# VHH binders against tRNA(Ile)-lysidine synthase (tilS), part 39

Target 1, 344 residues: tRNA(Ile)-lysidine synthase (tilS), of Thermosynechococcus vestitus (q8dih2)
Amino acid sequence: MWGIHHARLHTTLKTQQWLPLGSRILIALSGGQDSVCLTRLLLDLQPHWQWSLVAVHCDHRWRADSTANANFVQQLAQKWHLPCEVVSAPDLPKTEAAARSWRYQVFESVAKALDCTHVVTAHTQSDRAESLLLHLLRGTSPDGLATLLPSRSLGAIQLVRPLLGMTRAQTAAFCQAYGLPIWQDETNHNLEYRRNRLRLELIPYLQQHFNPNVEEALAQTAELLASDRAYFEAEVERLAPTVLREHPPALDRLRLREFPLALQRRLIQCFLRQHLKRGLNFRVIEAVRALMTTGNGSQTASLPGGQHLRVCGRWIELVRPMPPPPAPVPPDPGERSPPPSPLY
Below, E stands for the ipSAE of ESMFold2; O stands for the ipSAE of OpenDDE; V2 stands for 0.75 times the mean of E and O plus 0.25 times the DockQ between their complexes.

## First folded at step 17 (VHH; framework vhh_h_nbbcii10_fgla)

Design I6 (from J3 with W117L; at its last look DockQ between E and O 0.82; V2 from the best seeds 0.00; counts 0 for: pae E 3.5 > 2, framework grips)
Fold by OpenDDE, look of step 17:
Structure I6 (fold): chain B 344 residues (1-344), chain A 132 residues (1-132)
Amino acid sequence: as target 1 above (344 residues)
Amino acid sequence: QVQLVESGGGLVQPGGSLRLSCAASGYESFTFSSYALGWFRQAPGQGLEAVAAISSSGGSTYYADSVKGRFTISRDNSKNTLYLQMNSLRAEDTAVYYCAAKYGSLDYSGSPEWFALEYDYWGQGTLVTVSS
C-alpha cells in the first residue's frame, strides 16, 4: 500500500538523486522506529529504483538486551528478504562519541566489503532539530549548527539521510499504520541523557508554548546554515592559497585585512587547523587576528604544543618551539688514566 | 524550495460542501503556470489516491471515478493557487487531502500509484472529515 510518505520520499530522491537507479545501498538498521520506517520505505520503492539493498546492524553490546535487539533485526530482515549483517562492537568506551565513531567505521567497512556505494541512516527532522538545539545550548559556531547534512562523503562511500524531511511523529504514525514491528529501547526514556530531555521535555514544551512546528523550523534553520557553511568553505578553499604560506608556515596579514571579518576568522582557523591538533578556540583566533594590526615582533601567547605566532613584517609566522638543546653530552668520563704505575 | 500549503479542510456533514485551497510559494524562479497540479487523499489505513488533476494551463482536468460530478478542480495562476470544490460529500471522502505539483504536462498513461510518483512537490495536507 502506497502512501504519502512513499510519494514524498520518491520525489525527494528523484529530485536530489541521492540514491541513483540500480545502486547498491547499505541500510543502517537498528530496529528502532525510524530505521524500520526507512527500511520499509526503501523496500517498497525498490522495484521502481532497482536498488540492491542490504542491511547492517551495529550491536554496541552495552545493553543487556543488545543480543535480543540484534535477533529482532535479523528476524525482521529475514521476513523482508533483506540480507543483513550484524557487527558486534569491541570493547569501546561507553561514550556516545565513541559509539558513533565506531558505527560509522562499521558502515564504511561493511559497505566496502559488500560493494555498496551508498549508506543510508534514518536520521529524521526531529533528530536534526535536536542536534541543533544541543549544539546551540552548549555554545557553538554557526557551522556547528549546520547539523546532519542530507548527504556527505564517508570515505569512498556516500552517506545519505533520506528521512530528514520526516518527523519522529510521522515515522511513528507510519510504523503504526503499516503494522511494522519496532524495537523499543528502554534507554530512550532515561532523562539522564540530554537528548532524551530534549525529546521528552524541552521540545514538547516549545511545541506547546512557542511554536507547534518548532522541529520543522529548527531543521530548516539547520539547512540554511549548511548552505552558508558550504559557501564559506568554498571561499576559504579558494582564498587560502593567496593568504597562507606553507614554507615557512605563515599568514599574509596585509591580504587578510582586506577580507570580511567572517573570512578572516575562517582563514585563520584554516591555517591553525593545519598546524594545531587541539586547542583551537575563539580566543586563539582573536589573538591571531589582533596580530594583523600590531607591530613587528608582536606575538601570541604560547599555543597548545608550545607554538606561537609572531609578526614578521607582512607575515604572521608560526614559530615552533626549538627542540631543547641536546642534553649536554655528559663529559666522556675521561679515560681514567691508568693509575700511575707504582713507582717502585 | 517550493512550498505548497493546503487550507479549507474541516468537519462537514454528509451532503455538505467544502472548498480546499493550495497556495504555492517559492523562489523567484518558480513559475506556477509551468506546473500541472493535483489533489491526492489518504484515508486512515488506506493508500494514497489521486483525486483530481489539472494541466498547467488549466485546459485539461482529470477526476477519479469516485469523485466525478461532485468535485471540481481549478487553478488561478495569477494567485499561485489551486482549488478543489467538494460537493455532496460522503463519509468515504474522509481523508487527508494533499496538494501536489508536477513540472510540465499531465501524463495519465500510468497506474494510479505511478501517477503520484510523477509529482515534484507535495503539501503537508489538510484533514477533511465527513461525519453526521
Scores: ipSAE 0.803, ipTM 0.940, lowest interface PAE 0.6, mean pLDDT 91
Fold by ESMFold2, look of step 17:
Structure I6 (fold): chain B 344 residues (1-344), chain A 132 residues (1-132)
Amino acid sequence: as target 1 above (344 residues)
Amino acid sequence: QVQLVESGGGLVQPGGSLRLSCAASGYESFTFSSYALGWFRQAPGQGLEAVAAISSSGGSTYYADSVKGRFTISRDNSKNTLYLQMNSLRAEDTAVYYCAAKYGSLDYSGSPEWFALEYDYWGQGTLVTVSS
């Protein structure tokens, strides 16, 4: 049954070509309302796009009901004539980062095995707004606020988030209106999780007292920041060969002076990211930038790993800790020989 | 980018009338008269239905059989506005009504539900409720 959300999604996909005609698409299907909504929309659009669709369910095995969840997803996929793979987690550290890393590895592995070129997840406009707020409250650069891109590379496949134009309220209403079964996850209401407090307390407060369209406003801010980030990344890629020296690693400080502050910082960041394994932050970038106008021999304080940057004429050079001297080679055995026998 | 905003919905008794409006706007290069326009509706528990469509010049119109003779689509290109005059309303006309725009000419080929595939811009919708 085609509705307004089918029409809007179809138009977006026609314009943006995130899921081209005939694509082989892996759908991340958790069984929750957003993923069920996404899956139904793609199945309804499939005849017009000639997609090959297959689902994958990632079973983290962290809850007693995880087998029931996987069974729910498999039954739903069977009812919809949708091939579905279930992948169970190995023993993972119980962190969000480990779970996310594992899921993305599963997406790449299953997509390769099934010859899929795209994977889709059901992240919504509401998710984007929540992610922006979480990152903002943590304190991060503008690049860190450019969350949840609509389309990006994930290894050899393309990760697409087709529902960024829909709110969570809209996916819920979609599922209710079309009578779609969904899996209710009790953790969605657990206020011990920061994202759930944002979703259940902060965002409704902002909607009621500040801006009823705050989710859209925040998601648009994330999109604008993403386009700014993409612009600067492209400019840095174009300019880096004229500013960065690889052997030995250095920055051309006279060339750097020619650029606006934003590009100076990003070119320095690009250089440091290539050569500094940890400890890159705003203070380090500014310390290096200060060397643009200092005298020969000026240097930064020691950075994590024992490295520092030093002015050498036109260049700001990376100075690494020297390797320890080679260990002395033990002398051959053969301490002083006994004295020779007397000739008598 | 084209923005479409519907207005004029509300509660009305059977046999009554309503006039829906859809105001269109865009950036500097936006030309309303280059767009064919349409009204669609979605009743609770049902799919999206094409109600009426009008060519960019206003010279050609389409109406669903269920509304023919009762509804009139029109446009005023000088005001960037699309209208739907809805007369002799019935309970089954209860729905959220959406205006939509596509660049270029109308195409009536295919089934009525596939008309939506031709439209690129959609309003947020206005609710029409017909009840005693």
Scores: ipSAE 0.363, ipTM 0.786, lowest interface PAE 3.5, mean pLDDT 86
ESMFold2 (binder alone), look of step 17: mean pLDDT 82; pTM 0.844

Design I7 (from J3 with W117Y; at its last look DockQ between E and O 0.70; V2 from the best seeds 0.00; counts 0 for: pae E 2.9 > 2, framework grips)
Fold by ESMFold2, look of step 17:
Formats: sequence, structure tokens, C-alpha cells
Structure I7 (fold): chain B 344 residues (1-344), chain A 132 residues (1-132)
Amino acid sequence: as target 1 above (344 residues)
Amino acid sequence: QVQLVESGGGLVQPGGSLRLSCAASGYESFTFSSYALGWFRQAPGQGLEAVAAISSSGGSTYYADSVKGRFTISRDNSKNTLYLQMNSLRAEDTAVYYCAAKYGSLDYSGSPEWFAYEYDYWGQGTLVTVSS
């Protein structure tokens, strides 16, 4: 039965077209309250949108009850006549970042197998506020604060977050009002996890003593920063061919001097992202920016991977280390096993 | 884009009256008179119910059977405001009331314009409690 949250989501989808008419949609269904709420909303909206819906459950095997969770999700999907794929991690993820990366790879793989064009996750307005705060507390660029976009590319598919207009309290109330079964994850109440402490202690304190609408306020800040990021990304794309040299990799430091500080940093960042696999941070960007005003032959310290930047006239060039020469191999290979193939 | 803000809810005894207001605003090209408007309500444990609708000009109105003769929808295009006068209130009228807006004219093609999926903008709601 349609309520106000069905009406609001329907309106948002009409105006934004994140999930076009007739789309084949993969729903990330964890069994938690937000994902169950999302799934029910999409099932109820399906007749008006002619979507093809299928669920995917990612079993991380992080907890002993992960098999029971997967069974819960499969039984719920069966009750709702919703096709559901369960994918288990081949080994326990080492970190939350590794778990997230694995989930997104599963989304792409399953979407390809089932010819889905979109994947939806149940991230809420509350999640966006929490993510902004976590990133702010770690210290990050303004682009890093533009968290949890409503829609973005994920390989060949679109990742969409239809619930960014709902708080966690609203998804809970929705599940209660509609009598929806949910999986209770004990990890969500464990204060040893930083996000849980923020959710259970900090945000309620901010709501009571600073701003009762703080979740919305923080989510709006993330959205404003996303639009700023989009503007600068387009500007950098336009300017990069006039500043960045591809062969050999270099920056035109005379051209860079003509731009405002914000663009200098972003053009340098763009260049470094193309050529560094790791270790890009503010300190590195500023070290390269300092070379705009130094004498010929000036250089940065070694960067991760053994590379550095060096001034050559108007250019700041990327200098790569040369590989060491191969060592001589013994005349006879080891009788038990061959010697190691590469020499390093 | 249109912003809708309801007001006028509260606690009322059965048989009493209450007047709801919905103030509309938008960006520079916003024209309130281009929108058809409606009132919806959601009672505890129930779905969203269309209560009343009014055309962009104000010349056509529609009412749910449950409220005909008791409720009057009206609009003041000079104030960008929608109203719902609720008389002879009953316990069954207890609900959160939402105003909604649809760009363009009312559709007569075989379904009421007040069907929730036809509206493009929604207010945050105002609570009406009818209790003795």
C-alpha cells in the first residue's frame, strides 16, 4: 500500500530519471532495515515503472551468522517473488575497504551476467551525513567530502542510491509500519566501530544540542561540494591538454603560473593521478607546485615507486627510476627447484 | 522546483473545524497558477488517501467521498497559498495532511488528478488530531 515515502520516491525518480522506465535493476539486499525498505519501495513502484528487479546478497562471512543472514534474505526474496543471487566472498576481507571493493566487483559481475543496467543500494540521508563527518574527521579535500552521490558510474552500469532523501529513522518506521521482517546485525550496535560510535553517540548529541536537522544539513553540504567537484573536473578536463604533456610526462610550469591556486592544485593532481599508483596527497601536490618558481634542475624528493619530479626549463618532468641490470644466473639450476625467474 | 509548507494542524474535538494552509514558493520563473494542487492524508497504519484537489485556475474541485460536504479546498493565487477548510471533523479524519502540486492541468482521462503518482511536489505534512 502506497504511503508518503512511495509518493516522494516516485516523484524524485520522475524528475531525476535515475532509474528510467523499463530498466533492469540489481538491488543490493543485505537484509537490514534500509535494504528491506528500499526493496519494498521498488517492488511497490514497479508496476508504474515497468522495471525488471533482481536482488543480490553479498555474504562477507565476517560473522558466524552470515549463513543465517543469507538464508533470511533468500527466504524474504522468495516470499516477494524476487529473484535473488547470493555471492559469498572467497576469503575473509582484511578491511572494510577490501569488503566494499569486493561488493562493488560483485555488483558489476552479477549485473553483467543478468544484463542489468543499474544497481541500487540503500544508502540513506543518515549515511551521507555520517560519511561526511567521518571524512572530515580524517581530514580530506573538499572533493572527498562530496560523499555518496545519488547516481554515479560503476563500470558499465549506473549505481543509484534512491534513499538519500530518507533518514535511518524513517526507514525503520517504514519497516515497522508495513510489518517488514529485517535482519538484526549485532555489529550495528557495537561501539568499537567508529561509524557506530558516530551514529549512536555523536549524531544524537548534535541533534539534541546543536541542530535537530543536522543529518539533512550535512547531506546538503555533501551535495553542494559534489556540484563544486563536478565544475572543477570539467574545467580541468578542458585545460589539461594545454598544461599536461603526455610524452614524456610533464607539466608546463609557465602555463600553470597563470592559473588561480585552486586550478594549479587540481591540474597537478590530475597529472599525478595519471602517473602515480599510490601516495598522492596534499604534501606531494604542494611539493610539485613549489617547482613552479624554482631554478632549472630543482626536483622533489623521491615519491612512492621511486619516481620524482624535476624542473627542465618550462617543464616539470616525471623522472622514473631505471631498473637494475640482471644478475648473472648460476651455471646449473638448483637440483630441487629452479632458481627464481626474475632478478631483483 | 517548488517548495510547499503546510500549517494549521492541531488538536480538535469531534464536530470542530480546522483550516489548513499550504504556502508555495519557487525560483524566479515560478508561477503558482500553473499548478494543480491537492491535499492528501495518511492515517496511522493506513496508506496515503487523496482528500481534495483543485485545478490551476480554481475552477474545478474534487473531493473524496469521505469528506464531501465537510471539507472545502480553495486557493489564493495572489498569495501562492492552498487551503483546506475542514468542518464537522470526525475521529476518522485524524492523519498527517500533505499538500501536493502538479504542473499543468487536471487529467480527466478515467482517473482522478489527485492520484498520488500524478503529483510532482510534496509538503512535509501537518498533523491533525481529532479526539474527545
Scores: ipSAE 0.424, ipTM 0.809, lowest interface PAE 2.9, mean pLDDT 85
Fold by OpenDDE, look of step 17:
Structure I7 (fold): chain B 344 residues (1-344), chain A 132 residues (1-132)
Amino acid sequence: as target 1 above (344 residues)
Amino acid sequence: QVQLVESGGGLVQPGGSLRLSCAASGYESFTFSSYALGWFRQAPGQGLEAVAAISSSGGSTYYADSVKGRFTISRDNSKNTLYLQMNSLRAEDTAVYYCAAKYGSLDYSGSPEWFAYEYDYWGQGTLVTVSS
């Protein structure tokens, strides 16, 4: 039975062309409400779009019921005649970040193995709002608030989030209306997780006391910020070759001065990201900016990795720690000159 | 982004009347007069059903058989607004009513589902409940 959510998703997909006709698509299927909703919608739209659909389930092995969840997903996929791969996690750090990283690696790997060009995840408008709020509360750059893009590259694959236009309430209603089985994750009620606190306490409070449409409002803000981010990224890409020197690594401080403050910071950040693995922060960026107007020979404090930036005329140069002098080659134990042959 | 916002829904007795409105807004050069418009409805546990449609100029209108003679679709291009006058309402008319916009001409050759595929914008819907 075709409903409003089918129509909306179809329209969105038609307009945005995120999932082209005849594409092979990998669906991230957790068994939860949102992923089940997404899977059903895509299956229902499949005849029209002629997609080849396959599902992947990531088993983190963190929960006692992880095997049961995997089985549930497999049964559901079988019922729907949807090929499904189950991938179990190796021993991972028990952090959300590690789990996320692993999942995306799995998506990329499985997509490649199955010749999928696209991977879809069931992130919702609610997720987008929550992510934005979390990032805001911890403190972030404007770019950090541009959470959950509708589409992004994942290596050679395109990651798409088709449900960003639906709320969690809508996905729930959808599953109920169509009698779809969903896996209930008990951890979703654990308030030890910040995300759950947002979902269960803070967002409802905001809805009640500030704005009943707060989720939509935040999601829209995230979208607008994403557009701005994209613009700046394009500008940085365009301008970077004009101010960044690769050999030896340096910044053209005279040209950099001609740009607006926002671009200066972004270009500096771009440069530093190429050379610093960690520790890039606002202080470091401002320290580099300060070098734009300082005298020759001025330098930053030591940066992560023992590097620093130094003014050399027109250039802000990246100075790498000199490799420790080669350990003095232990004096070649002098070839013990064979004792002088006794002069006979 | 073009937004369609429905209003006018509510509770009404059988035989009563209700008038729905759909207001179109957007920052982009959305030319309201270039879009055919339609009303769809979805009842609980049922699929999306086409109710009525109107051409971009307003010169042509189409109705589902279930609502012919009772419902009237109209538009005011100067106000970027679509209307649905519903008379002689019945219990079976209970549904969420959605406004939709399609760029260009109307094409009614096909199933209501196929027809829905042609629309470019959708509203959030307004609930109409016909109950005694």
Scores: ipSAE 0.786, ipTM 0.932, lowest interface PAE 0.6, mean pLDDT 91
ESMFold2 (binder alone), look of step 17: mean pLDDT 82; pTM 0.849

Design I8 (from V12 with W111F Y112W; at its last look DockQ between E and O 0.85; V2 from the best seeds 0.00; counts 0 for: pae E 3.1 > 2, framework grips)
Fold by OpenDDE, look of step 17:
Structure I8 (fold): chain B 344 residues (1-344), chain A 126 residues (1-126)
Amino acid sequence: as target 1 above (344 residues)
Amino acid sequence: QVQLVESGGGLVQPGGSLRLSCAASGFTFSTSGSYALGWFRQAPGQGLEAVAAISSSGGSTYYADSVKGRFTISRDNSKNTLYLQMNSLRAEDTAVYYCAAKYGSLDYEPFWYDYWGQGTLVTVSS
């Protein structure tokens, strides 16, 4: 049965061309309402778009019911004649970040193995709003607020989030209306998780006292920020070759001075990201910016990895720690002269 | 960006009348354009169905058999607004009504429409 959500998704897909005609698509299917909703929508649209669809279920093995959830997903996929792969997690740190990283690795790997060009996840408008709030509350850059892009590269594949235009309430209503089975995750009610607190307490409070459409408003803000981010990224890409020297690594401080503050920071960040694996923060960026106007020989404090930046004329140069002098080669234990042959 | 915003929905008794409005932005109503406007509805547990549609010139209209003679689709180009006059409303007319737009010729299949409003609820009950 074709409904408004089918029509909207179809229109979105037609306009954006995120999922081209005839594409092989990997669906991240958790068994929850959002992923079930997405899967059903894509299956219903499949005759028109001629997709090859396959599902993947990531079993984190963190929950006692993880096996049951996997079985549920497999049964559902079978019922829908949808090929489904189940991947179980190795021993992972029990952090959301680790779980997320692993899932995306699985998506990329499975997509490659199955010759999928696209992976779809069931992130909703509600998720986008929640993510924005979480990032905002912890403190982040504007770029950090541009969460959950509708489409992004994941290695050689394209990750798409087709449900970003739907709320969690809408996906719930959809599943109910179409009688779709949903796996209930008991952890969704655990207030120990910040995300659940946002969902169950903060967002409802905001809806009641500030803006009943707060989810939509936040999601729209995220979208706008994503557009701005994209613009700046493109500008940084364009300008980086004019300011960044690779051999030896350095920044042109005279050119940097000509750019707006936002671009200065981003270009510095771009440079530092190429050389620093960790520890890049606002303080470090500002320390580098300060070098644009300081005298020759001025330098930053030691950065992670023992590196620092130093002013050398027009250039801010990256100085790497000198390798420790080679450990003195232990003196070759003198060839113990063979004991003098007994004079026979 | 094209936006369609419906209004005018509400609770009405059987036999009553409602007038729905759809304010369009992002494109201009013109008789020289090639587009179609339509009203669709979705009742609980039902699929999306065409109620009425009108061509850009106004020369062609479509009405579902269930609403023929009771509903009238119209537009005001000066206001960039689409209307649905609903008379002699019945319980079976209860649904969320959506305004939609498409490029090209008029169609009754929702699949072909390019833009959709958020919808307005019409409830016909005694």
Scores: ipSAE 0.759, ipTM 0.935, lowest interface PAE 0.6, mean pLDDT 92
Fold by ESMFold2, look of step 17:
Structure I8 (fold): chain B 344 residues (1-344), chain A 126 residues (1-126)
Amino acid sequence: as target 1 above (344 residues)
Amino acid sequence: QVQLVESGGGLVQPGGSLRLSCAASGFTFSTSGSYALGWFRQAPGQGLEAVAAISSSGGSTYYADSVKGRFTISRDNSKNTLYLQMNSLRAEDTAVYYCAAKYGSLDYEPFWYDYWGQGTLVTVSS
């Protein structure tokens, strides 16, 4: 039956248009509390939105109970007359990063095969608060704190998180009130995982001693940072053609001087991301920014990979090393360059 | 943007009375206003039920059969506030009560309402 969470989600979807009328939607269904809540809400709203709904379950095969989990999801989907694809993982490194990367590849692949335009995940307001805290404790840039956007591109499809207005307590209460079966994940109680320690120890402590509404407060902070990030990304995209030169790669340091510090750093970061495979960090951005006011011939120290940047008149030019000697026999698959560091 | 905040809920004995208030911002109540307003409630394990509604012109009201003669919906334009006077309360009235608003004519279906308050709990028990 239609309750207050249906009404609120419906209103949000009308104003934001994250899941337009008639959309073909792929639902990420893990069987957990939040994903079951999301799926039930979308099924109940479906008649008013004319959505085509299909679920995907990603079977990681890492746990002894992964087959039982997949069976649970299949039976739930069958009961709800919801088409459901189950995709099993190949052998992967046993890390959460590898699992997440694989899941998102599955979402793109399955959505393409089934002609879905959107994929939805069950991330909650509580998840957003937890993610902000985890990134803050690691010491990341403001953009890194702008986590879990309500809608973003994932390849050719849109990834939407319709539950960012609900806490985990609310999704639990929803499932209990509607008698919905859920799959209990044994690792949710393991305090060796940092996210679980945040959820089970730190956040309750903050709620009791500092702010009973701390999850909402942190999620609102993440949202505010996300809108700031979106503004700066749009400005960088607009300004980049007037500051960045592609051939040969260079920055117009006279144009850079005209912009506020925040834009200077972001334009330099944009340039460096296009041309460096590794070694991008705050120190490098600041070293390049210092060249805006130095004399001709000034340069940075050599970066990993042998590159550096040098002032040539109006330009800060990327200087590449002499061509290396011919490469030896290729290394094994695991020796590729690591991902770049985040800004700040 | 329209914002609705309910107050006045609480614990009351059967046969008692309670008045709910809903303070609005982002629009002004008026007989010429464009918003229809309503009170909805949700008891545990049940969906939203329309309790009472009032038209944008103020010329029409609706009451659920279960509350007719006991509940009165009203408005105070000078305070931009919607009220629900609840008399002769019964255990079956126990629910979270929500204030809601929509453009245009009144309606009994929650689907048509665009703005919702946070809710206020009413408990009727001994």
Scores: ipSAE 0.389, ipTM 0.812, lowest interface PAE 3.1, mean pLDDT 86
ESMFold2 (binder alone), look of step 17: mean pLDDT 84; pTM 0.857

## First folded at step 18 (VHH; framework vhh_h_nbbcii10_fgla)

Design AA1 (from J3 with G110L; at its last look DockQ between E and O 0.74; V2 from the best seeds 0.00; counts 0 for: pae E 3.2 > 2, framework grips)
Fold by OpenDDE, look of step 18:
Structure AA1 (fold): chain B 344 residues (1-344), chain A 132 residues (1-132)
Amino acid sequence: as target 1 above (344 residues)
Amino acid sequence: QVQLVESGGGLVQPGGSLRLSCAASGYESFTFSSYALGWFRQAPGQGLEAVAAISSSGGSTYYADSVKGRFTISRDNSKNTLYLQMNSLRAEDTAVYYCAAKYGSLDYSLSPEWFAWEYDYWGQGTLVTVSS
């Protein structure tokens, strides 16, 4: 039975062309309401779009019920005649970041193995709003607030988030309306997780006292920021060759002065990212910016890796630490003459 | 982004009347008169049903058999607004009503279900409850 959510998703997919006709698509299926909702919607739309659909379940092995969850997903996939791969995590650090990284690696590897060109995840509008708030609360750049893009590259694969236009409440209602089985994650109620606190306490408070449509508002803000980010990224890509010198690495400080502050910072950041693996922050960027107007020979403090930037006329040059003198080659232990063969 | 906002829904007695409105807003470049428009509805536990459609010029209209003679679709391009006049309402008309827009012309040869797939924009819906 086709409903409004089918129609909306179809329209979105038609307009955006995120999931082309006849494409092979890998579905990240956790067993939760959002992933189940997404899977059902895609299956229902499959005859029209002629997709080849496969599911993958990532078992992090962190929870006691992880095996049961995997079994649930497999049974559901079987019921729906959906091929499903289950991948269990190795010993991972018990951090959200590690888990996320691993999942995306799994998505990429499984997609490649199964000749999928697309991977879909069931991130919702609610997730987008939550992510934005989390990032905002920790402090971030505007680019950092552009959370959960509808589509992005994952290596050679395209990652798509088709449910960004649906709220968690809508996905719940969908599953209920269609009688879809959902795996309940007990950890979703644990307030030790910041995300759960946000979901269970902060967002409801905001809805009640400030804006009942706060999730939508925040998600829209994230979308707008994403578009701005994309614009700036394109501009940086365009302009970088005009202000960045590769050999030796340097920035054209005279040209940089002609750009708006936002572009200056982004171009500097672009340059530094090419040479610094870690430690890029606002202070470092500002230190480099300060060099645009300082005298010849002015330099930054030591940057991570022992590098610093120095003004040399028109250029801000990256100065690399001289490699430590080669450790004195220990004197070749003299060829111990083989002990004389005992004259038997 | 084009936004469609429905209004006018509510509780009505059988035999009563309601008038739904759908206001379209968007970028300055958005030309309302270039869009065919439609009303859809979804009742609890049921699928999406096409109710009525109107061409971009307003010269052609389509109605589901279930509402023919009772409902009237109209548009005011000067106000960027779509209307649905609902008369002689019945309990079976209880549903969330959605406004939808499609750039250009509609293919009326398609089944009502597939007809929904041609639309480019959807509203959030307005609830109509017909109850004694």
Scores: ipSAE 0.777, ipTM 0.929, lowest interface PAE 0.6, mean pLDDT 91
Fold by ESMFold2, look of step 18:
Structure AA1 (fold): chain B 344 residues (1-344), chain A 132 residues (1-132)
Amino acid sequence: as target 1 above (344 residues)
Amino acid sequence: QVQLVESGGGLVQPGGSLRLSCAASGYESFTFSSYALGWFRQAPGQGLEAVAAISSSGGSTYYADSVKGRFTISRDNSKNTLYLQMNSLRAEDTAVYYCAAKYGSLDYSLSPEWFAWEYDYWGQGTLVTVSS
């Protein structure tokens, strides 16, 4: 039976078309409350959308209970008549970052094998707020604060996060109200993890003492930053062919002068990302931007890798270090000079 | 973008009355009179139930059997506001009440749960508690 969260999600999907009619959708089902909530919502909406739904569970084998977790997910999927793939990691991932990277590789691989065009994950409004705070505390650019987009490309498929309008408290209440079984992960309370400390200590403190709606406020900030980032990325994509030269690599500094500061920086960043292996930061971008107004032959200091940028007329050109010359071939040991000729 | 904000919920004794309001707003092209409107509720442990609906002109109204004769839906297009007058309240009326809007006409031949799928905008909800 439909509740308010079904109605709200249905309306959002009609407006945004993140999961079009008839799509074949891969659901990331971990067994936790958010993923169980997502799966139930999509199953209940399925008759109106004509979706083909299949779940995938990633067993990373980091934990002693990972087999029990996979069995729980398989039993739940059977109860719901939902096809479910379980994929185990071939090697034990050593970090959370490696585990996440592996899971997304699994999503692409399984989606290809099953002809899915979309994958959905159960990231919530609470996750978006937590991610924004974590990035802010570490120090990052505004683009880095635009976390957890509602929809983005993941290789040939679209990754969609339909639950960004629900908090973790709301997904928990949904599961309780509808009697849905969930898998309890014992590490959720381990305060050695920065993410868990933020979730269990910082967010509740902010809710109690500053803003009871802080998760929504932070998630809205992330969304506003995401729309700004999308605008600039589209503008850079449109303008790059008129400013960037690929062979040999260069920036058109006369053309670049025509743009506002924000676009100048982003076009320079785009160029440098294409041509530098490492060492791109704000200081380097500004050093290159300074060349827009300097005389012919002006250049940056040496960048990581020994490269630099220099002014050549209207162009700021990338100059790569020349390889060292090969060592001289030693002369043959048996070669002799001829004797001097007598002068007549 | 249409924004709907409910108010008027609270605690009331059985047999009492309560009036809910739903203020609607939008950008410069917003025309409240182009929308059909409805009230829905969700009680603890229950699904979303259609309570009452009103056409864009106000000329047609519909009520769930459980509320006929006790509840009155109305709208004031000059104030961009939808109302629900609830009289003779009972314990089973305890729920979170949501207002909803759809552009154009509604098809009331469908079941109450299918009415929810036709609406495009939803308010945040207001809690009504009926208890002694």
Scores: ipSAE 0.362, ipTM 0.791, lowest interface PAE 3.2, mean pLDDT 86
ESMFold2 (binder alone), look of step 18: mean pLDDT 83; pTM 0.853

